# VHH binders against F-box protein At1g48060, part 12

Target 1, 365 residues: F-box protein At1g48060, of Arabidopsis thaliana (Mouse-ear cress) (q9lnf6)
Amino acid sequence: MKPQEEEEKNENMARKRSKSSSSLSIPLDIATDIFLRLPAKSVVRFSCVAKHWSSITTAPYFTNSFETRPNLLFFFKEADRFFVVTVPKPNRRPNESVSHTSSQILDSYQTPYPKHSCFTIKTESVHGLICFQRGTKPIVWNPTMRKFKPLRKPDKSWESLTVFLGYDPLERTHKVVAMPCDKASDECRILTLGSADQESWRTVKTNYKHHPSRGNRKNNYGPCRCINGVLYYLAEIDRHRLIGKFAFLGHSNVKNSLPMWVLEGEKKGEWSTYNFLPLSHYDRRLEFHFKLIGITNDGELIYVPNTVFKTFEVIYIDPIRKTFSLVKYEGVADKGFRQRNGLGEDKPLRGIQYSPNHVETLLSL
Key: E = the ipSAE of ESMFold2; O = the ipSAE of OpenDDE; V2 = 0.75 times the mean of E and O plus 0.25 times the DockQ between their complexes.

## First folded at step 4 (VHH)

Design c08b (from c08 with G33S S56D; framework vhh_7zox_3; at its last look DockQ between E and O 0.01; V2 from the best seeds 0.00; counts 0 for: pae E 15.1 > 2, placed apart)
Fold by ESMFold2-Fast, scan of step 4:
Structure c08b (fold): chain B 365 residues (1-365), chain A 119 residues (1-119)
Amino acid sequence: as target 1 above (365 residues)
Amino acid sequence: DVQLVESGGGLVQPGGSLRLSCVASGLTFSDYSMGWVRQAPGKGLEWVSDISYGGDTGYADSVKGRFAISRDNAKNTLYLQMNRLKPEDTAVYYCAADEWLYPTEYDYAGQGTQVTVSS
């Protein structure tokens, strides 16, 4: 038996040496370049198989460089289960004004839904992460890695707060911003994620004492957005609704136009209104069956069904180029989807939340 | 039922050291963020240190550089190494656990262990 035991030990040493030799046979920069071209799910699978590839895919230089093309992420609760689905944005022909296409899902999974939690208050997807808020504690979520990271309370004295998520392109780090809602304040707490071994909240002062506004559950697009390192959000100052550096896509009960508000000047908070063709321009029925959930990074409006039963269809409209795309996602909400996921065949999916600009990230939480 | 049992407190002279331990039972220890909070006589609860389920650590400014938090997931045990103790470190120290899926500041806390720093 001793000869067999020595052979096993020598074999383990040889495997470790072989893995090291394999790393040397494929230069790190070439391996990194290859991995950056793979889908996130493939990168995760390969990292689980080979330890040296995990060292590449968890390195900051790789995670800072790895971003997929934006996809539509949606999730919902049914009974005690949390369902997550990612679908691709359609390939659009530049000169096609109307198209009807079918597409496949990119990823789908389910987890237990926390018994005492409700994941209904969330940020936009920002460089692959979403931040939930429950009570006074933020929770950062990586849908690609299927991981949650609760953060400590930003301030123990705040009875209520609002949380925003941004990305700092200079530092290549996520920033979590928290502001109190119990009173007007010029203080916020900021926490940098992924740049240091320790996470700590720091205080930053704003120019005005104000109350941050919260998202509208009906619209699923919230009152905030991070663009090129700038966080835009709705707020109230001295009991009047005032808006700082903000871009807001609003939907009002108008049949002939879609209002849109953008910030044109930071100094005065100047606003302009852009009216786009309504859904009824394409088909009168669509306006009553679909709701606006946001804008893609390339300027398309995204509409999703008010009710999801046995099919899942998404409308993409470019208001400048006047293009309309209706995409049916195969394998979503249909009989096969429901059977695989233990869902009833005769009931609509409820409480669906959407993230229109989700990129996949391998960032460890 | 979840139980957190602290030990290692006692009387120590200024400049001395103590090592606190907390043994957890009734929970999947590796899934929890763990921490230490303290309450000095006549004061409210003060967060001292925490360690995430992933191993990331945080410290209050008052203890940074003097205290070190660590965990042993195989033993379901949380530690706090306290060095260069000061009279103002005198407090009851509580072990706390925070479920990563259930966002409260600390879901569970122990009964505490008394630390007294005096000459």
Scores: ipSAE 0.000, ipTM 0.170, lowest interface PAE 13.5, mean pLDDT 69
Fold by OpenDDE, look of step 4:
Structure c08b (fold): chain B 365 residues (1-365), chain A 119 residues (1-119)
Amino acid sequence: as target 1 above (365 residues)
Amino acid sequence: DVQLVESGGGLVQPGGSLRLSCVASGLTFSDYSMGWVRQAPGKGLEWVSDISYGGDTGYADSVKGRFAISRDNAKNTLYLQMNRLKPEDTAVYYCAADEWLYPTEYDYAGQGTQVTVSS
């Protein structure tokens, strides 16, 4: 072997060693910390740049630790498009009885509409995921990841069912609960999300036969809420509206009061009934134009427009402090929004579904 | 040290106008939400208006349509244009800075500027 070939091999080995550019790989812990502080969009973007970053951002330890501020998410369908908008909840102003604010949207996007999907939220956003139905099939949606996961029907014999999404804080897993709603039943099916195992519905019996409420598009106030791993939902037992353990804002036919069931924090499972002032107390004109869609984590009632034309305004009411906040969100439903998204100018946005207390999650479905 | 220095207060007749200014130093102004609070004689602190780091604005109902808050990040300055002033607007006005716009828990506040609306 001629000395020149050894020199070329040594230079090529030296060049191969020198091309070990010490990619200053950010230590895993530091990278994790950095990513936890980034917007979800940024994290997703970074995950696409490098496999090692993707491994971090997809790891359970990371996805479980990734937390964002709760916001208001809403979405609607137009033609074959699914529009998703995130707006920030304003900070409380405890010293002000009435306030008006203008805010920008946090994020908006459109995606192809899932074919034949039911456009009704069954639960509020639960740790970043939303559940609804496509007929008798549950769909889990991650708005942050823009991913939809259709689930199998829990039971082939079920003609009508309702689904709820919960989160188990101990196991740190999302669970989908399905119940028949065409007849009184004590049967529930539970599917745990993220399990490597074949999507299997576990059967659980309830203590009572009941008809869970399916909810409707008009009443977005969640047929179900998950609190500390417990699902609270509206159900009928023996034709008597038995408010099970679930905090629900009942539409009282009583024109002058808003009955609310509040879970008492100190005594697990005890509910207190409070009568709060309706929206009409603050402004009678608003009652006909706004609907209650939920409660923020910090205890404010959320009222949204029945119909959205050129402006999008949300009302937040603290029922205890009797504070009123009107928030106008700029860049929603206005001419600019419509033009950017290819929407018509003269048509109201209809069928908007709302998800309060929405947090972003990077969980892969 | 963080300093907020208010100016522009004074005596004005009802229906008159004032423009308050607040100059911030010692902080990255663009990273903070800014606000105005006021304290009338014998009353507690009242939120007046705020503006987020993103430019979102809020107003108390009592001042809505009359007051306008703005900011100039290049000058580290917060403004409050007060129009159609009323006697009930008489108060010491404080500039406040907060990362999250909590009126009761501002990170920083100025010494205040007196606004007196009187005939």
Scores: ipSAE 0.000, ipTM 0.253, lowest interface PAE 15.0, mean pLDDT 81
Fold by ESMFold2, look of step 4:
Formats: structure tokens, sequence, C-alpha cells
Structure c08b (fold): chain B 365 residues (1-365), chain A 119 residues (1-119)
């Protein structure tokens, strides 16, 4: 090794240490741990006022590690504005069989409504993202970062489609899956989010010609779930309802067909919802005022009011432990919320949609 | 106690116009996407048009540019303006309500109104 090369190594090391130590009062690993425990809005606030802290909060390690407790997302449109409210679910299962509590909302905001978008058809929240569709155009939404990303059409010749959102835990990437829904098909399109070089739709064949099926008509969500890298969805083959699935594990660019596994179908006559006690078991007065919208990752049934006027109450039922919790959320739907947001005081909130199991993510779209 | 009641059908000559109406009761109308489907004699159901709760519209290719869908949430009424009618438009037209905008899966549908386009 030449003396010039030895001195350059030492100078480069000194420059790295000088840069690293110029603006930090707390060791970086401790600061990172502190940031990972803060609410998302606090992380954004700190990042805005200290540029060094911004390098911590934008690093891939941090954004991939940042995850909050699952929440219920409540959102609706009014004119050209989009209103979003995040409420906490109970973070414990109380020993009491019946509980009535009050809670504050975690966050609320409003943004301009993206033109020509429709939020009637949507996926569940999958690792902090939600995908809407309007006809054949998918739109990905990160509620935490308050950003929408329209995607290119999966195929310009398709007249109709259904979109699903999945997550590959090995690659740590989201996958968007599009299937034709007006005719049975053995083809779908898959797009991996997060890389501009790789954001193109890939064709994948399935084991069966099928089309996605609509779930329960009273639910406000599409009929799918993504669990540990496997997308589960309702499908129809020759009028038989089946559960289809895709496994994303271990592959980013799928060139060969993905198999479908048939798990359970309407022809065999088993749908799990019949195992649960009806809402009237817990309180008869509630059966006509609340509707089931989903289930938490912990197995709790979630019921929301049919209408939201001056109060917002949510019922959480654990059907295994047989517990009933009613939570009144303060800071939403009341007079203060309506005045703060320029909403009318004499009408119910309209067009309300819900996404249970939403976690906050700092992922950049 | 949900009702969807269509009206405005009839006999019309080719090139004529009709306006269909559908009055809804027993629903929170503004929470539903609404649509029209039709059934020609001896044929299956065909999606014609829909309108989301937010006002976004869609049309089948066979009627695009000739038909216009609209809604009046204050009157719980869905409309279909049909212009430049053709004999191929002859069908029973059904009003439908749906939360998910899938073309053939509706929560509710009316009894239909007959539209006949003939010289």
Amino acid sequence: as target 1 above (365 residues)
Amino acid sequence: DVQLVESGGGLVQPGGSLRLSCVASGLTFSDYSMGWVRQAPGKGLEWVSDISYGGDTGYADSVKGRFAISRDNAKNTLYLQMNRLKPEDTAVYYCAADEWLYPTEYDYAGQGTQVTVSS
C-alpha cells in the first residue's frame, strides 16, 4: 500500500466521522429507537425542524421498521374534499364482559379529492396502504403520508377488472393484482410497488379460469384478505363460489403461472360467519342501528352505526372470550369537529367508509 | 321495506327520446350507487349505466353518447335520459341499487319499465 493511499484512507475516515458527529447530541441508535415509538405526526414534525433527523426517518431501515398499532380508519368525501379520521381500537381485551368507554381520535385531516377517483371499490388496508379502483384504473393510497398514486391501466383492452392488494413479507414489497371480472379468465396482472424501474404489469396465469366474486353486499369492503404473503379472495367458477389464493412468497417477477388452491366454497355450504352470536344477543336495541364491517387482526368483530350524526360509537365483540365493548369516540361527528372542518351540523355524515386493521406507514409512494 | 319504482317507459319511434325515472324508498339513497340494467326479449340482463354515490358515471359502449344518467339525492330519484333511440334499445329497464358497482350484482332492483322502439 503506498503512503498516499494510506493518508487518503485516513482523511476519508476523518471526514465520515466529522460529518456524523457535527449535528447529533444523542447517539443515532438511541434516537432511532425513540423515533420508532412516536406517533407518525410527531416523526414528521421532528423531521421538518431538524435536517439531520430527517436522514434517520427517511432511511429504508426506519421506514420498514416503523409500524403502529392497528387502528380503524374512517373516511368520507364531501364535495371536492376528502376527510380522514383515525381512531384507536381498544388496545387490550378487558376482563369485563360488557364495557362502555370513551376515547379520543388519534388523527384527522382533510385533503383535496383526487379528480375522477371513486372510493366505492377498495381493498382492505394492507401494511398501511389501500388500493381503490375506478373502472380499470387502480389508485394506491397511503393515508399516513396523505398521498395518492394512480397506476397505469393493467391492460388497455380490458373492459372491467377487480384489483387486490397484497404484501410479500420476504421481499417487503406490496403487490397489486388485477383480474378481469366480466368474464372468467386464467390471466391476471401483477405489479410490484416501490421501484420505478419495475413498475410494469406482468402477466400471470392461474390454474383455473375464474372471476372474482363480490362478497357480502352489506359490507363496505372488497372480499379479500392478505395474510403472510398469501392473498385470499372470493371467486366463481361455473357459478360455484370458491376461495382463491395467491402466494407471493419468494418471487418478485412472476413469469410462470401461480397455482390456485381451492380451500372452501359455497357449494360445500360452509361460511364461518354463522358461528358467531348475533349482535342482538348482547343488546337487542342495537341490531337495527349497527352493521358489521369487519374483524380485527385479534379476532374482534367490528360494528359501526348505520348513520353517523352527532355521535360516533363503535362496537367491538370478541366472539371467543364473549366480550362486548362499546366505544364512543370524541372529536368526530360532534359540533366541534363539524365547525373545524366546515361541515353542516344538521345532516348525517355521508358516504362513510371504514378500513379496519390500518397500521401507519412512512412508505413513500 | 325497500322499494324501487321505475316509470317513464313507453312506445317511441326510432330516433325519439324517453326519460326514465326511478324513485327509491326505504334506503339511505345517497349511500348507494345506482344503475340501470335492461333485458331484451329472450335475452339475459345487460348493464346499461351506473352512477356512484359521488356522481361518477359509467356507460355501456352501446349507449355511450346517447344516454345520460343522473341522480337527485334530495328527491331519492335516479334518471336515465335516452336519446336517439334505436330498435335495439327495446327492453325492460330495471333500476338497481348497489354498494360495490359490480355490473350484475345488485342489492335491490325494481320491477322494470318497458321501452319499445318501433316504427
Scores: ipSAE 0.000, ipTM 0.144, lowest interface PAE 15.1, mean pLDDT 69
ESMFold2 (binder alone), look of step 4: mean pLDDT 83; pTM 0.842

Design c08c (framework vhh_7zox_3; at its last look DockQ between E and O 0.36; V2 from the best seeds 0.00; counts 0 for: pae E 8.8 > 2, unsure alone 59.4 < 65)
Fold by OpenDDE, look of step 4:
Structure c08c (fold): chain B 365 residues (1-365), chain A 122 residues (1-122)
Amino acid sequence: as target 1 above (365 residues)
Amino acid sequence: DVQLVESGGGLVQPGGSLRLSCVASGLTFSDYGMGWVRQAPGKGLEWVSDISYGGSTGYADSVKGRFAISRDNAKNTLYLQMNRLKPEDTAVYYCAADEWVTYSDEYTLDYAGQGTQVTVSS
């Protein structure tokens, strides 16, 4: 075989290799539109396939535009495993005062328990992120991305602090807010997530020296809610004055009423106190088995079981319309779930933490 | 491995006092809140008291004014001074690290000791 034929074959192979498969590069705009319509899980998968897709899915314009329906997120630890489950909020049935329905879970996964993590939620889910606190260090978690970001202590001199997570709708950024809680203070530290200087805490003074509430186990160790860029939390001034824009679901020790603070107008910042009917009004037997964990964005109270054994049921109550909805979620805590996940059959799921109004975000921490 | 070792339990008469100690190892003690939980015979776990990493204290209503929780970070030790003990205080007392979860009759403790028996009886 003459040397010339080998060179032509090599050149033809080189020319065939240089036929760069015109990888039909989907135009950026089309790709963006497609990804915006995909489940978050799918988007994450695609981002792992190609760098150019990753560049799209990590771009601020995309992450800011990616929106999902609010759902109920819960998670728990079993041994060295971290379980995360997402369940959908059912649609309201305005014509039914009482309803019993079943629903499937949206998503579930397990991962090794992250080192230096804790299960004490300090705030509700805020635009897809959840904030924890382990000792003096905040931890931000993105359930969608399955990423944890430990933060530095806001102030070295602080012995005790509380942390809240907010979102600035103007800047479209998450902010972590830290305050001392062992003493009255007007000092606040704010860290902006996603900034070039992600590790710098900005000092801000509050109008009053105050003690942010430590909270208790019933109230997820300090209720805080971010509404239109404003953090509302419970605090004490001189032990006599509750200072805070109150958006908290208070557990009333009053047996016959559920007191709630309601923001009447976003612009006016006026709060009103309402007494709603407790769960016992709808069914006395349920009061001892369910606990209030929050309120949906559309105004329904969310009750979850105190103990989860073979079934997982959530109660949604519209306190204004006085509607009651019990939703049984299939595929959670049942025999099948336990077997699939290597969990024991004879033990309740313990230490479940809940995050209402959770949306998925592709934000990189 | 994280270890919590409780001590100081025993038999005491009603109205008596005990001081429990818990020595922690395998963790940065100063970064954790600490607490005591107890389990009486035939009952579930009950929260008794906790102390934050910063020294903020909490008490169950049943023990307020009688029990005092404290910590020595230099010694990695948690304390529970129990005064005016009652028969109802009889339980196994467990030291726990501060990774508390949602309010439930059943607590998930990330780190807990083996417990120390406290018996209050005439």
Scores: ipSAE 0.019, ipTM 0.482, lowest interface PAE 5.1, mean pLDDT 81
Fold by ESMFold2-Fast, scan of step 4:
Structure c08c (fold): chain B 365 residues (1-365), chain A 122 residues (1-122)
Amino acid sequence: as target 1 above (365 residues)
Amino acid sequence: DVQLVESGGGLVQPGGSLRLSCVASGLTFSDYGMGWVRQAPGKGLEWVSDISYGGSTGYADSVKGRFAISRDNAKNTLYLQMNRLKPEDTAVYYCAADEWVTYSDEYTLDYAGQGTQVTVSS
């Protein structure tokens, strides 16, 4: 079985699990307000019971308005299964180490990849969706809905590519951006998620020929962030590493014009204006055990473990206040957790991918 | 399609030296961080050293000052110069790309070679 066929089968199994709840006679406007305040699982259950409720929860207004509080999401593969864990961000004081009780893996389902197949994951959580790739094919994932959507290859001649996920606030749509990474290029391919008629790759030229950065092992935190429709990522131009940004224009009144990504490069030296104390300032050994995965909406740097044995800990650093906080998540990765989830009691969890600002979305892929 | 081929191991007396080599194919070598991990008989994998695509190096405390990692991007080759060898350095040494786990007393590698045996005997 091809990976795409296996993904479709897994999505069909997930749909069958979301049935049943009692119906209530509630006016449409009140129901909409209630559903916007419910957890995603509750909304899905109500939608499966009454056709009237489904018309609310699938409407663009509702799906574009529905988002939960940001949580830390991580996932890993063991054998042929994906394990997805979501943990809340606990309230804590500056320089306080806290234990937080988290007793459950969010979800476990069959991986869309065969056991012997390799895949490359560059996780970007944007308005509830995560994008990664298998070879040269991008895959968009909705962890809340347990849906995977493999996309067509962006360009048949590209032997290697980098994929980014962004959100266009004007169109209220997700956009997937692909670029070659084996050589300097001024071309990218963009695909807007939506109906099949809208899901085609189009060519856009960048202002500069450049190499998107893949990061490195020590800094494997993901090189990209989307803010208000602007995609920020690391790139190499000529002999220097530069921090680049894309600005997506989203609209055009000219028949032969395509949306343009505006790239402005900044020299690597500019990065020093955002200096922070390295993990080695607190404990030199932490640099080998933890990696930077991003920044919270509150401006804290998030460091997560490279390998997880019997404890799961996350480090939060406020670079301005120079505060260090270690959060231990009780019931994650311990013996009980492993036994409940069919994991080996002494095997390290590896290949862990993280999203620091994941929100739930009901968007259909 | 990634292939890593290690060589240069052998039997050596304590205090001796060996130079390990790893030839890579099936990846754009200059774009990857590379490293060495080892496994002693009956023990788990231990990270030894790494080198970024930009040339920055790291070493385990147990080998710091004795081992030197280097790379030749024109030859797609990674090296480990091992000096002042000790009996506890006896292990199978594996070459690995930067998508592998770097820390653990027990772990599995992706994109690792078949290994080369180093025996330090007194």
Scores: ipSAE 0.000, ipTM 0.140, lowest interface PAE 14.9, mean pLDDT 66
Fold by ESMFold2, look of step 4:
Structure c08c (fold): chain B 365 residues (1-365), chain A 122 residues (1-122)
Amino acid sequence: as target 1 above (365 residues)
Amino acid sequence: DVQLVESGGGLVQPGGSLRLSCVASGLTFSDYGMGWVRQAPGKGLEWVSDISYGGSTGYADSVKGRFAISRDNAKNTLYLQMNRLKPEDTAVYYCAADEWVTYSDEYTLDYAGQGTQVTVSS
């Protein structure tokens, strides 16, 4: 049984226990604990049924405590519709060098495709949010809550910029950072999501004029990572490639506190190279049918099919432990999924995008 | 609604040059990545080149070094300069505005015009 099914069973058992009243009643503390164990889609649905449950699931304590395991987000456009599917990372059998398993998807939904928008550049999923750029306009997406939030342009005079998304674990807030990318600058803009009144961009000066390096278009995440409140990204100063750091610091007050900025050159001991085994090492047939799209926070390489027709399989490789897992996901791309979503049954799904390391969050945008 | 109008195709000798244009309307051009795809007789669509909203370019291996993509946001126009043309470049060329798949081998054409014929013969 899934946690959702076990919690539904537990609710049934609690209902049987508490039938001494004129109606079933579950104490608020127990309901809160039950809700914290449910997948996000179940929490949203139950919040719509009763006002009491909605007050639990929207409270700051609950939203700050709610979390899920990192998953793979799979999304695509068909006609005027935008489809989103969440698949779980499988539990590993640690002593198997090679495994083939199957798993069910966690959730899927569709929404109208936003007209006149283009989601060209996206960040990685950071604590459940993804940020796109539509030109110089950032757009934040919460796939769990199915909401898009366009942000004000960081600066009307900038013709080109790069957007980064970070998370400050001390403040428990997301930060959006924008930097000019076609000329060196000692200015950037930072916006804290969910701050009191209006969420506005503030200017931060850096120690040196620089610009972020543009990512390779084949790797649309851009070369950046947010780790423990520090944003790492590639930067250039006068054609020298460097690692930029942008630290987020929690503060007891909202007044003019500036994030710490330290730009360091590449250090010998700071970076190492790894020689990853190719996919063909594990199964030569697969190298022509799968492509690498990213890496999990646990260091696993993620390969997805070049085309998704009637099945959806994903390969996870741990290059350190040298293990291989192929997972077939049920409930996507098959006849049932296509019929349920009004999709054609005899052609591949097209234009599929992936976002690894996605956790679900109830943060309201 | 969105309209893309390609032009500039024609018949050229091998080694010749052509410049394709694509005028866009019904969208905020400066917010879109743009690209060129082509379809040779009896073949599927092939990605040729794209250019991001910020001017970053990409090219298929078959055209790299010979073709140059550019955009003029003030004129809502996308260009493809095609040099050292080969008979293998013969195709209908389409302008497209779909950044999600423009650099993928598994291209999905979202917005496209009628195309412009390029023929490299003799």
Scores: ipSAE 0.011, ipTM 0.404, lowest interface PAE 8.8, mean pLDDT 69
ESMFold2 (binder alone), look of step 4: mean pLDDT 77; pTM 0.784

